# VH-VL binders against q5f415r38to219, part 1

Scores and structures below are computed, not measured.

Target 1, 182 residues: q5f415r38to219
Amino acid sequence: QLPADLRAKVWKIALNVVGKGDSLASWDGCLDLPEQSIIHKDCQELIDRLSVPEDEKSVLLLDIESVITFYCKSRNVKYSSCLGWIHLLRPLVHLRLPRSDLYNCFYAIMNKYIPRDCFLKGRPFHLFRLLLQYHEPELCSFLDTKKMTPDSYALNWLGSLFSYYCSTEVTQAIWDGYLQQA
Structure headers, positions and changes below count from the first letter of each chain, unless a header shows other numbers; antibody chains aren't numbered by Kabat.
F, E and O stand for the ipSAE by ESMFold2-Fast, ESMFold2 and OpenDDE, each averaged over both directions (binder to target, target to binder). V2 = 0.75 x the mean of E and O + 0.25 x the DockQ between their complexes.
Where letters were taken out, [cut] stands.

## First folded at step 1 (VH-VL)

Design im1 (framework fv_imvotamab_arm2)
Fold by ESMFold2-Fast, scan of step 1:
Structure im1 (fold): chain C 182 residues (1-182), chain A 121 residues (1-121), chain B 112 residues (1-112)
Amino acid sequence: as target 1 above (182 residues)
Amino acid sequence: EVQLVQSGAEVKKPGESLKISCKGSGYSFTSYWIGWVRQMPGKGLEWMGIIYPGDSDTRYSPSFQGQVTISADKSITTAYLQWSSLKASDTAMYYCARHYDSSGYYLFDYWGQGTLVTVSS
Amino acid sequence: DIVMTQTPLSSPVTLGQPASISCRSSQSLVHSDGNTYLSWLQQRPGQPPRLLIYKISNRFSGVPDRFSGSGAGTDFTLKISRVEAEDVGVYYCMQATQFPYTFGGGTKVEIK
């Protein structure tokens, strides 16, 4: 929905990344977590699905693996594939952000836009319904005919901000609308 | 030169509201967290919470969650600590300190001069 | 919460003599990243705290080399090789390995 060349700028503003320092500037870059092999595998799978030149994939892989590793170290949390963090990074990687901006955007999404507790029939579900209606009216109509309410599918979709279930273009369009409302 | 300058001493009655400040200079204010530390008379140091001024991301110690509000105004490079209703047990010296958060590398490297808050009837 | 215990409570010392302060944590301070986030702060009378040492043994900018830190796991030591008059104050150890961050009770260094 947003012109492609403006999306990165708009998302950086919406996520409040403009003006933030480089959190990774003093980091030693060590990719040495006990679960590092799983992080590497998940990141590699993500970049293997990207339509970018092969000579750019190694830099992107290092950037996303660094983002996840640094987040785990700085937040003192263990990585697990089932957490879906790779799916959150997918739309951000397509913006071609510098690593520092990529981390700051990922951090903002993880800590401000994905609530720890998800409450049914709350404001996020109303916004989800409106965005789904706007971007996927046929899917919304299909779910209505099957007597499915947003809370029956939104919990998992909201937790990944739609990245797991939608194409990259559709996910980015949904994030455009969602972040504008944040 | 990095400097944190805090507001002056306050004398208050129980039940009154208060907002104290910490102004940063000599560095990129939006690139570092600001933490608040309490020191009750004759006692040691207690960590209260931190704020990232660039986006007002705020985290509290469980002991202080709901008792105080931490905020920041990046346009004037100032962080704040606020009480809606003071208690006599809030009598203490309050310090702000610059907080470095990188790779789990947490330290308070530069400190303000402190704001003495006295709450008595 | 991690409890930080400092000994002694008070350390009277003669000018030019060494001083040693111990800090013990109720559990290991080794973070999941392999680092130990144990710091030492100095608070001179009537002044705010000042960072002396971070990550066990790293001296902060402007801190004299007579200050040194050592230790591992749960037992840590701050040493002042030759105490000067300006070293009078209360010294605190602090851990930032686990939320909430916690401080030791302090050790008062006084001149005899």
Scores: ipSAE 0.000, ipTM 0.438, lowest interface PAE 18.4, mean pLDDT 76

Design im2 (framework fv_imvotamab_arm2)
Fold by ESMFold2-Fast, scan of step 1:
Structure im2 (fold): chain C 182 residues (1-182), chain A 119 residues (1-119), chain B 112 residues (1-112)
Amino acid sequence: as target 1 above (182 residues)
Amino acid sequence: EVQLVQSGAEVKKPGESLKISCKGSGYSFTSYWIGWVRQMPGKGLEWMGIIYPGDSDTRYSPSFQGQVTISADKSITTAYLQWSSLKASDTAMYYCARQGYWEDYFDYWGQGTLVTVSS
Amino acid sequence: DIVMTQTPLSSPVTLGQPASISCRSSQSLVHSDGNTYLSWLQQRPGQPPRLLIYKISNRFSGVPDRFSGSGAGTDFTLKISRVEAEDVGVYYCMQATQFPYTFGGGTKVEIK
């Protein structure tokens, strides 16, 4: 992998968000969705589990809640905890991006890398298999001998780009590899 | 070639139910959105809603929410627009149109289904 | 909802002369992904709409190069450099930046 201070720049280039500007400029600023309490709770839980200085937590919480709320409002999509979106934000949060860049990266991941009908049989699924085999070949072999298909465990892993099941350091290394191939 | 073929013209009375269709061919039906657009006689275009056949994710214009139902059947590559109880004000030409998953524009359009509602 | 306003309502043109259609949105059409989802559609008499231009200025496959789109933010223009008889019809702008998608009121292009 990538040096920490270079990661943000490389990921922004790979996700094609350089020069996009402030995506939230037209947003009403209101955190008033019917499911806002669920969004707030999930964001708070993520922040509470991060190794982030206590004096930075409140600003970061507002940023990630704003990202999810704006995405829901702008795309007319309803939030649900089971979608795993909060776990996609985990690796991005550690980059300490401005809120607009955080949103643009989140949007790019959501709309480029997690396609609906390609999720199980498309390029992301093949890439997941290759990455898992490269980093955990013994686990891959074990799952194959038990006649388990990647889609039986990959749905949650792919939906969160491995954030839920891997440490932040491991998840960021996997994203480095994925984004460099994109 | 990509083609969207819509069902034939309908003449109905107020209060009757109706279901019109849009059959896709020449492409992967489950990989594209299908939108529905209304054009009242002599007037402009109005977006009604859109469906992604791969998972039946459906979005409606607020003006049409509760007035119509949009659905799709993957096994016969067909999308539907349905009314439970027609009104005279539903008299219009109805178009279906295809949208790419990543690209928010309608690239191919059906020929249209004329619906006439009169007593 | 984003309101799309087209001018003029009708545009009589002489064959071979240029035509210009304006479309103005009530708010910026720049999407959070950096793209502007403004399209132009042509509807010839008795026919369904046909895509001409997508994302402001990209000409759709099979569309003659005499059609061009331009603009940014809230103000957009469709130009036909040399109008032909087959160009008679109504032209619509459409935004798909946010739900609900909305159309302009249309501009009728007629031959003098």
Scores: ipSAE 0.000, ipTM 0.455, lowest interface PAE 16.4, mean pLDDT 77

Design im4 (framework fv_imvotamab_arm2)
Fold by ESMFold2-Fast, scan of step 1:
Structure im4 (fold): chain C 182 residues (1-182), chain A 122 residues (1-122), chain B 112 residues (1-112)
Amino acid sequence: as target 1 above (182 residues)
Amino acid sequence: EVQLVQSGAEVKKPGESLKISCKGSGYSFTSYWIGWVRQMPGKGLEWMGIIYPGDSDTRYSPSFQGQVTISADKSITTAYLQWSSLKASDTAMYYCARGEYYDFWSGYFDYWGQGTLVTVSS
Amino acid sequence: DIVMTQTPLSSPVTLGQPASISCRSSQSLVHSDGNTYLSWLQQRPGQPPRLLIYKISNRFSGVPDRFSGSGAGTDFTLKISRVEAEDVGVYYCMQATQFPYTFGGGTKVEIK
């Protein structure tokens, strides 16, 4: 497990986002997508679960809503709650990154790691499995004994990178191991 | 002071290989994109491609895909443009430029190198 | 590819008088992020291109305030309020909203 103050730096390096600029600097900040109310609701629900000072919640809410909205606009894709992006943002939000770094990390995961099936196949998947066993052996036993289709596991793992099933600290430790290896 | 310094003029024959350089200084080299632009004698500007030196992500204009290779060496803050086999039609001034990008291939070029004149003749 | 058309091809202008250059794109340059990635470049004789204006109307560092950019969608204008001798050169518009990036054909500004 990386010390908290080093985790943000290590993840930014591993995700190749150091120095990639502020993608949102010139954006007008308009939160006006047809599905904006769904984006806002999902972001609000995530922020409401955080153990942070109440005066910081409005800034965090705006940051994550901006990240999702700008990603949808720049990639010309529609948002849906079932995509699980909120769960993917959760461990990143806990790093307390500036909005530009938050977006760059989210973008890198969405476009470099998720499409590669790296969390479902090959050595990265096995590394995450081993880290999960070390931190959450009961969850691993549960997954091993359930009669779920591979697609069910794949969708949950791709969409959340373990965020749905694990505490923030455990999820961040798993990402630490993977990102250092990648 | 941000500066891009390009290698000197080249005179080559058709079929020869060539690699020209663009050295960045006065800024974080790995924090900006480097683009390459061609200007044939007496003609306008053509975008060739772009590279992010921090991870060597590279993208080419369809007109130049397979014609040239763009690379970078961040240890010496230098980007490269290379040809495996030059043609007379490659005779042109070549510029490198620093790109400030916001998202997904969108941006602008703020600082430009002085240019490298490449002459290919038999 | 987005085609960028500049008019005029040549603009002879009397010293101290205004000059205007137009640039029209074959498609809207508004990116899905809401920004318009339209730039104007100046190339003086024997020199490399120099950025004048980015995102339609923002002057780059060191660019005199006599240069201004305007426009929206597919129709853009660069204006020089009073042309000086050092403004002689070729001016290009460039779009970087859509891959591949494309340039206008250039407008030569000359003192008559």
Scores: ipSAE 0.000, ipTM 0.458, lowest interface PAE 16.5, mean pLDDT 76

Design im7 (framework fv_imvotamab_arm2)
Fold by ESMFold2-Fast, scan of step 1:
Structure im7 (fold): chain C 182 residues (1-182), chain A 123 residues (1-123), chain B 112 residues (1-112)
Amino acid sequence: as target 1 above (182 residues)
Amino acid sequence: EVQLVQSGAEVKKPGESLKISCKGSGYSFTSYWIGWVRQMPGKGLEWMGIIYPGDSDTRYSPSFQGQVTISADKSITTAYLQWSSLKASDTAMYYCARSDILTGYYYYGMDVWGQGTLVTVSS
Amino acid sequence: DIVMTQTPLSSPVTLGQPASISCRSSQSLVHSDGNTYLSWLQQRPGQPPRLLIYKISNRFSGVPDRFSGSGAGTDFTLKISRVEAEDVGVYYCMQATQFPYTFGGGTKVEIK
C-alpha cells in the first residue's frame, strides 16, 4: 500500500512530470468555451462529491475547471461529459497537487496512457487489465461482457471504475500498480 | 530485443524424465502468458498448454493433461515443460511462444516464438 | 475440440502471382465477447512459426501488406497478392476462441 504523500511523488515520477514547467503560466484564465457551462457543471458535481472543507471547494473547482478548459483550448478539442475526464481527474484531485502539476499529470495520462493505439498493442493497457482482473475480477468480467472498442473501453472503464464500482482508495491502488509497472 | 531462448536438443530413452526451458528477455516476463506447442517430425502444430508466470495460473489441452507439467520461475524469467516418464511418441520439436490475455481487443495470439527444442526419444 | 481444415495441402505458385489458402472450422469461431480469434502463422523451412494475421484480418507488426486475411464464422481465407521467393513455407490457421486452441493441417507454398 502506498501512503498518500508518497503516492503523489511516485505518480509524478511515473508520469515524467517532475521538473516540468507551468504550461498555464501565460494563459489568460478565460473560461469562455461554448461548452463552458457543461464543464462547470461537471466540475461542480465532482467537487460536491469530495469530503473537503467548504472554504477549499472554490479553489479546487477553479483548478479542475482551468485544467479542462486549458486542455481543450490548447489541444483544440471539444469537451463532452461522456468522455469521462471527470472520473480521470478524481484520483488526481485527491493528491492535492498544485494546478501546474495537476495539468501536467492529466496531460501525460491523456497523451501517454489513454491513446487508442496503446490499447491495441500496449503493454500499459495489458498490465492495467491484469491488475484489474486481480483486484476486481467481477468488474473485469462485466467489462468483457459489454464488448467495448479499445478507445471506448479506455474511456468507459475509467468511468465505470471511478463512478459506479470502486472507491477512490481502490482506484488509486490499481493506478499505483499500473503506473509503477507501465 | 524481445526474445524467447529455449534449451538445447535432448536425446533420451523411454521412461526417463526431462525438463526443457524457455527463457524470456527484453520484456516484462510476468505480464504475458507463455504457451507450449508440439510439432512431430513432418507433422503440423499441436497446442499443449499455457502458463501466466505472474501467478502460475496454468491451463492444459485435454490431450496433454497429466502427461506433462508446465511451470515457471519468475525470478530467472524462465518457463518449463516437464515429463516424468518419456515415451517414443514424445519425439518432436517443442516451441514456446508468448501470448497476450485471450480477453477482448488487445489479443494478438502467439506473437514471439522460441527457436525450438528438439526432443528425440528412442531405445 | 474445434477441428480446423485447410485447403489446399500444397500450393505451387509462380513468382509474382497470387496465392490463396482456405481454412474452415467445424464450429463458429465467434467468441462470446464478439471477437473472432482466428490467426494465420507462417513457418519457413527450419524456422519457428511467425505470426502474420490475428483476429481474421489484422496484420501483425512488420508483416508486408501483400498478406491479407478475410472471412467470418467458419470460413476464412489468407491471400498473398504477389508471391515472393521469401514466402516459401508452410502456413497454418489457428483458432483461440475455444479451449483447447487448435491448428489447421497446414498448406505448403512453393515456387514453380
Scores: ipSAE 0.000, ipTM 0.442, lowest interface PAE 17.9, mean pLDDT 77

Design im9 (framework fv_imvotamab_arm2)
Fold by ESMFold2-Fast, scan of step 1:
Formats: sequence, C-alpha cells, structure tokens
Structure im9 (fold): chain C 182 residues (1-182), chain A 123 residues (1-123), chain B 112 residues (1-112)
Amino acid sequence: as target 1 above (182 residues)
Amino acid sequence: EVQLVQSGAEVKKPGESLKISCKGSGYSFTSYWIGWVRQMPGKGLEWMGIIYPGDSDTRYSPSFQGQVTISADKSITTAYLQWSSLKASDTAMYYCARQYYDSSGYPEYFQHWGQGTLVTVSS
Amino acid sequence: DIVMTQTPLSSPVTLGQPASISCRSSQSLVHSDGNTYLSWLQQRPGQPPRLLIYKISNRFSGVPDRFSGSGAGTDFTLKISRVEAEDVGVYYCMQATQFPYTFGGGTKVEIK
C-alpha cells in the first residue's frame, strides 16, 4: 500500500498528467448546464459522505463540480448520475490535488482506462482479469468454474474502477496495482 | 487571441497523397473540438468531420468516411486532413474550425475559422 | 442525417431595405440538453465563414443589432432589418444538434 503523498505522485505519473498544464485556465467557470442541479447534488452527496474538514468542503465541492462541468462542456457529453463518474472522483478527492491535476487525472481515467462504447476483449478487460486473480483468487476460481466471463459483470465494475463496490481505501489499493501495471 | 492558421494552397495530380494542416494558437489545443469543412468551387459548405485533440476521438460525416483521415499532433498544436489518393472531385477550398464555448448550456457550434486551404487536383 | 433546406436561393435587396432568409430542418433541432443548436454564418466573397448568430437568436460578439434570428423546432429565420453594402455575401444556416453537422444550401444577398 502506498503512502498518501507518494500515491498522488505515482498516480499522476501512471496517468501521464505531469506537465499537462491547466486545461481549465481558458474556461469561464460557469456552472450553467441544463442538468447542473443534478451535477451539484451528486457532488454534494460525495463530499457529505466523506470525512473531510468543514473548511475544505466548499473548495472540494467546487473543484469536483468544475471538473465534471468542464468535461461535459469540452467533450459535449450530457451528464447522468447513472454514468458513475462520481465514483471515479471518490478515490482522487483525498489526494488533495490542485483542480488542474484533478481534471487531468479524471480525464486520463475516462480516456485511457474506461472503455468507450463498452469494447470487449480490450486491454482493460485483460488487466481487470489479472487484478482479480491477484486480489481475489477464490472469486476468480469460482468464476472460472462457472464459466463466467469478466465482461458479464466487469462493465459496471470497471466503468467505476471498483469505486461503487469498495471502500475508498480498498479502491485506492486496487488502483495502485492497476495503474502500475498499465 | 484565438487563431487557426492553415497551410498554403496545393496543386496535385489524381492518385497523389496529400496532408494539409491547421495550427491552433491562443487557447488550450487539447480542450476544443476541431472540424473540417469542404467547399467545392461555386458550391456550399459540407461538414467532413471533427477531432478532439486531447484524445484523438475522431468522427466523420458518412459522406467522407473512408475517403479522408483527420488527425492531430498535440506537441505542435496542429490538426491534419489527409488523402491517400486524390481525385479530381477533391478540388475544393478546405476550412478548419474550432468549437466555441458560450456561458450557457452545452456549446456545439464553431466560431473560429481558419483562412482556408485551396486544393486543386487536375491531370 | 438532418437535411437543412434554405430559401430563397438569392435575395436581391435595395440598400436600407429588409431581407429575410428561411431555414427548415428535416427533424427537430432540440438537443437532449434542451438547447437548439442552430447557427447562422455569413461568407463574404473570398473569405472564410463568420459566425453571426448561435442557438437560434443569440448574436455573436461584434455582430450588428440589425441581424436577428428567430424560430423553433424545425423552422428558423434570419432577418436583416436594414441591409448595408457590407452585408453582401452568402448566408448559411447550420445545425450542430446532431452529428454529422449539416448546412443549408446558402442564400446569396445582393444589392439591386
């Protein structure tokens, strides 16, 4: 398990965000999407669920809401709670990254590690299988015995990088292994 | 100041390959979609496709799918439009255009346009 | 693909008089976010297109107030209240609600 400060550095290297600059520098900062109330609610629920100091809550809320809003605007993608993006942000919040690094990490995860259009037999499913074998060999053995493929359950799990099903600490440990192997 | 500067005019023969460029400056190149538009002599505008330089996500109009390749090089903030084998029917003015963000809703329109690259294909 | 039908083909107009251009789409241009991504572009001879109006009726920065856009759903209009010499050119409507983006056929505004 990596120490928290070293984890931030390792993840930034693994996600190739060192030196990427501030993508939000030219953005007007407007939180005005038609679905903005849903974005705000989901971000607020994430921050409320976390054990963060009261004086940090408003800054963190603004940072994660800005990350989602800018991603939606720049990519022209509509936000929906069912996409599970809030779960991807959960492991990153405790790293206390500057907003630009938070966005760059989120963007890299969305681009490199979450398969677009739910592609099967891609590298993400191969890496998921290897991680499952390493961390949960008994479960992996059971799935092999029942001839269940990772794609039958991994689309939802991989799409959130295990964040929905695991505690923050467990999810971060899994990401440590996954990102280091990628 | 946002600028898109396109490469100079090209005169080619049928069957030749060609790659024209669109260099962006004054903004975060990886954060905005860039589109390509064709205008045949004396005709209207036709949308060819778009690219998001940050991840090279590229989408083509059905009329241009398989006929051209759109790409981008982040290190020199440049987008490209490429033909493997030109035809006389490719003679046209080609424009690149950058996505514009307004302060309300999702922006999906293009404000900043390059000056155009004239491509002439004749035998 | 959304088909954009623009009328008239050409609009000769006397200086200081109004001009009106119509644009019709083959299906609704209302995006899933509730906005309508219909734009109007001006192309002067030998120049690249220039954005005039976006989201039906919003004038882009620097565009004179004599230009106005209106419409909803599938029927849209661009009006020039008092045509000036500098307004000569071809005007295009464009939809960006659905990829592939599509343009109207263009309307040539000329001084008679």
Scores: ipSAE 0.000, ipTM 0.488, lowest interface PAE 14.3, mean pLDDT 77

Design pr1 (framework fv_praluzatamab)
Fold by ESMFold2-Fast, scan of step 1:
Structure pr1 (fold): chain C 182 residues (1-182), chain A 121 residues (1-121), chain B 112 residues (1-112)
Amino acid sequence: as target 1 above (182 residues)
Amino acid sequence: QITLKESGPTLVKPTQTLTLTCTFSGFSLSTSGVGVGWIRQPPGKALEWLANIYWDDDKHYSPSLKSRLTITKDTSKNQVVLTITNVDPVDTATYYCAHRYYDSSGYFDYWGQGTLVTVSS
Amino acid sequence: DIVMTQSPLSLPVTPGEPASISCRSSQSLLHSNGYNYLYWYLQKPGQSPQLLIYLGSNRASGVPDRFSGSGSGTDFTLKISRVEAEDVGVYYCMQALQTPYTFGQGTKLEIK
């Protein structure tokens, strides 16, 4: 099991962000997308659920809103709440990374683990099932009993890398295993 | 290049209100993540942080001085103003304003030249 | 408030010799993200403070490589490998783990 204070270092190595430059250094910092109000609301809701000092919440809010806004602008993609990106940021936000590292980790997750074609091979689902059995055997038994096919729930869970349905501690443990296997 | 300059009275009497202005260039307080802080240094003593203001008008104050401090900005004029009420001789200090980027690194990278304010009757 | 304590308060050094300044905090400055929120500033005579080291060990832009920062948690050190005349001034450590940001009392480096 990874100690919490080593998790940031291990994840940065696994995601290959050590030594990467600050991708946002040349960005103008404008939070002016047509869908900016939705981005702001989703980010604010994430921050409101964190157990952090009140004076740190505004810095974290800016960091995650900047990450999403810059990603949308640089990749020429439109934001929507249903994409689940906010859930991918939750485990990373708990690491309290500088904004440049936060963006680089988010970008790596989006590039290496979220592309749909990677999940069509089926191997990520095998790892998910094993980790779920290890952490929540009763939940696995319940899902099996109700005749829910793995495909019916796993695609949604994999699209958020489990952060939507799991506590921060459980999600980080799953990511520890996932990143070490990748 | 980023530059900052403090201005205000050099002598104030006890119980009066002190108003200091920081005028800057090379950055804008309309840019996300940008902030300006105020730090003071009594003659021959250590540095003491007073307050920060950010692009979104978010404000932070030293808790021990909060009741006496007000920080405001005028983004169009590239100015930040610090007001200290009910000054006392212990408020005699060189006052600095400094540029800050509001991220997880949390440091002051460019400082003004400082302005000495003496509180004396 | 977090209290920052520096030693020594006065540091006379012969040019070309190394110098070392210690900074201790009343509580750990190591955040769960793995970074120490500890900073070193130099204030040369008659000048404004200038940033030397950020987040414990990272050298600021334009700072000569003879300056280095080390330490973690509550104990930190600033080292100058070969002191030059231009290095005279007062060195301050600062914590920004929580508000209010607090500074050490300062270490005055002087040439013998």
Scores: ipSAE 0.000, ipTM 0.463, lowest interface PAE 16.5, mean pLDDT 78

Design pr10 (framework fv_praluzatamab)
Fold by ESMFold2-Fast, scan of step 1:
Structure pr10 (fold): chain C 182 residues (1-182), chain A 123 residues (1-123), chain B 112 residues (1-112)
Amino acid sequence: as target 1 above (182 residues)
Amino acid sequence: QITLKESGPTLVKPTQTLTLTCTFSGFSLSTSGVGVGWIRQPPGKALEWLANIYWDDDKHYSPSLKSRLTITKDTSKNQVVLTITNVDPVDTATYYCAHSFYGDYGYYYMDVWGQGTLVTVSS
Amino acid sequence: DIVMTQSPLSLPVTPGEPASISCRSSQSLLHSNGYNYLYWYLQKPGQSPQLLIYLGSNRASGVPDRFSGSGSGTDFTLKISRVEAEDVGVYYCMQALQTPYTFGQGTKLEIK
């Protein structure tokens, strides 16, 4: 339920990116990974689905493609569509952040809030359960009725922080609660 | 990068037990969402999925072969072992192990495969 | 078990020409989440299979854009817009909607 104007500020504080520099300042800007065509396609598909002015879409496309490309290069990781990073970027892009803030938020989520073992039983599932009960009690009750374990349905949900399964508005509401508790 | 390599005997007699080892690097079977599968291919025939093992030691087997298959892992050694009992000449095939992982979609699929090892079952 | 049927089984193609491979499943591979759990693999001569397409239409990392997957439910197609010599091999479709995971019988693409 955060006003849109305050959400960007709250998330930047929660993700500890206030006062962080431009991580891409020294990057050469080369979009030349072996998988670059896949990155470009996925970013283009995300941008095409956004309700933003057409004259802003080219800048946003460059920003998200740069974020993914720089993350892959700096972290020495390979991109694949099935990793769901596009779904993770979707709620962040709606905040209209400068490229540097977008990258810093993405990096923080990837390295601080999505643990390497986020799909294992433990605290992340307990936090997910609490958030689901708080924000979507009817859905939580339905999943319990069907005898679904958090591990079985949360595997995809936590990996994308719910952005794959939920609308942008619902995902942002869940992130509001999650970031406050995490 | 992810790499897998199969090892085991190249010739096994009918009725014996076949044991194959998959040794891998670039990932850990302690990482959630990760698994290793075994697939075989008889000479000139199609691919056939045999079994998967997952980070949480969950195991899935092809129903038609389940009574003969055992899959185990040694996470500390980065190894997965497949055992097939009571082999028959029809079990002659190239055996592959493959890295499996969850995407956002919740199902496993094999994205990186080993080189394969040919096993011949004959008297 | 879900049965996967490919056609043609043998596909001779002149370099530079397009190629199309069909895959049919005995049951719908479309999940209620909107995805088709259909995958395409290429096995080049003497090599292990490599992933080309996942979830029906998504190109795997490093796969050239001349490869595309389409279809939904029970009917799927893999298209190569302009066949090159390095595309020679056996193409397999696979379903991962339910265990046992099953493969088609394979389509051998040969250069004429």
Scores: ipSAE 0.000, ipTM 0.443, lowest interface PAE 18.5, mean pLDDT 77

Design pr2 (framework fv_praluzatamab)
Fold by ESMFold2-Fast, scan of step 1:
Structure pr2 (fold): chain C 182 residues (1-182), chain A 121 residues (1-121), chain B 112 residues (1-112)
Amino acid sequence: as target 1 above (182 residues)
Amino acid sequence: QITLKESGPTLVKPTQTLTLTCTFSGFSLSTSGVGVGWIRQPPGKALEWLANIYWDDDKHYSPSLKSRLTITKDTSKNQVVLTITNVDPVDTATYYCAHSGYSYGLYFDYWGQGTLVTVSS
Amino acid sequence: DIVMTQSPLSLPVTPGEPASISCRSSQSLLHSNGYNYLYWYLQKPGQSPQLLIYLGSNRASGVPDRFSGSGSGTDFTLKISRVEAEDVGVYYCMQALQTPYTFGQGTKLEIK
């Protein structure tokens, strides 16, 4: 189990974001996407769940909303709550990273660890299944009993790297192992 | 509930471009794991898959028809459009659009009513 | 391309009796995730196709229990335990393991 202050350093190294520049430095900061109200609501919901002083919540809200908005604009992709990005951001937000590091970590996860086509077909399901069995054998057994296809839960879980269905502490422990292995 | 409906011309001349629109309700193409495909059926013949478009704007085409096909989506209008260039009489068929929920392993689980397109001079 | 072959092409059945349709693929449809990407559709006269079975053996929403799918790899079977008049139509299998998605030639089920 990693101490909290060491976790941020270890994850930045594993995600290869140490020394990366601020991708948002040249961005105008406009929160003006057609789906911006949905982005704002999802980010606000995440922030409301954090045990943090009220005066710090506004800065955190702006940071995560900026990360999502800039990612959507730079990658030309439309936001939807169903994508699970809020759940993926949750473990990263708990690290209290500067906005530039938060974006770089988010981008690395989206680009390197959540592959588009393999997501529904192939080796990511076996890796996901192996990690789930290692960290959550009872939940894995329960899902099999319910005859749920891996696609029905794996899409959300791979898209959020387990953060949707697991507590923050459990999710971070899983990421510690996953990032060290991957 | 999920519903889809095809629209477009019922008669097209050889060499012209055919444009078909699929208008749907009960789902959004911004939802992860969702897609819409086009399948056709010539009179008295088997079903033939043409093209798919996915939530992330990824596009797949039948290799034999790829040079003639274009599939696009307008997520805000709940529409998917298929364009077929340089049509000939063998393109005469009923054209269907259909929903797929990949996150549940569902392929073409809901179909439109189909639109018959006749290609003749 | 994966080729899908159905047999029989014509299936006359007496009402209340069982029916069985075979579908064979030129390549295995078993994915590394453990699922067979094989689908069964029914097209009733004058109607659009409707999904009966997904991922080899799972009944789609609203499909009666008398329909069942079985098989793995390259050999699949659709069974109807007691055929009813409303089951008349053309049955198609489809593979979705890889593009292009391909359909069998169809099996026409008729009442004797």
Scores: ipSAE 0.000, ipTM 0.462, lowest interface PAE 16.9, mean pLDDT 78

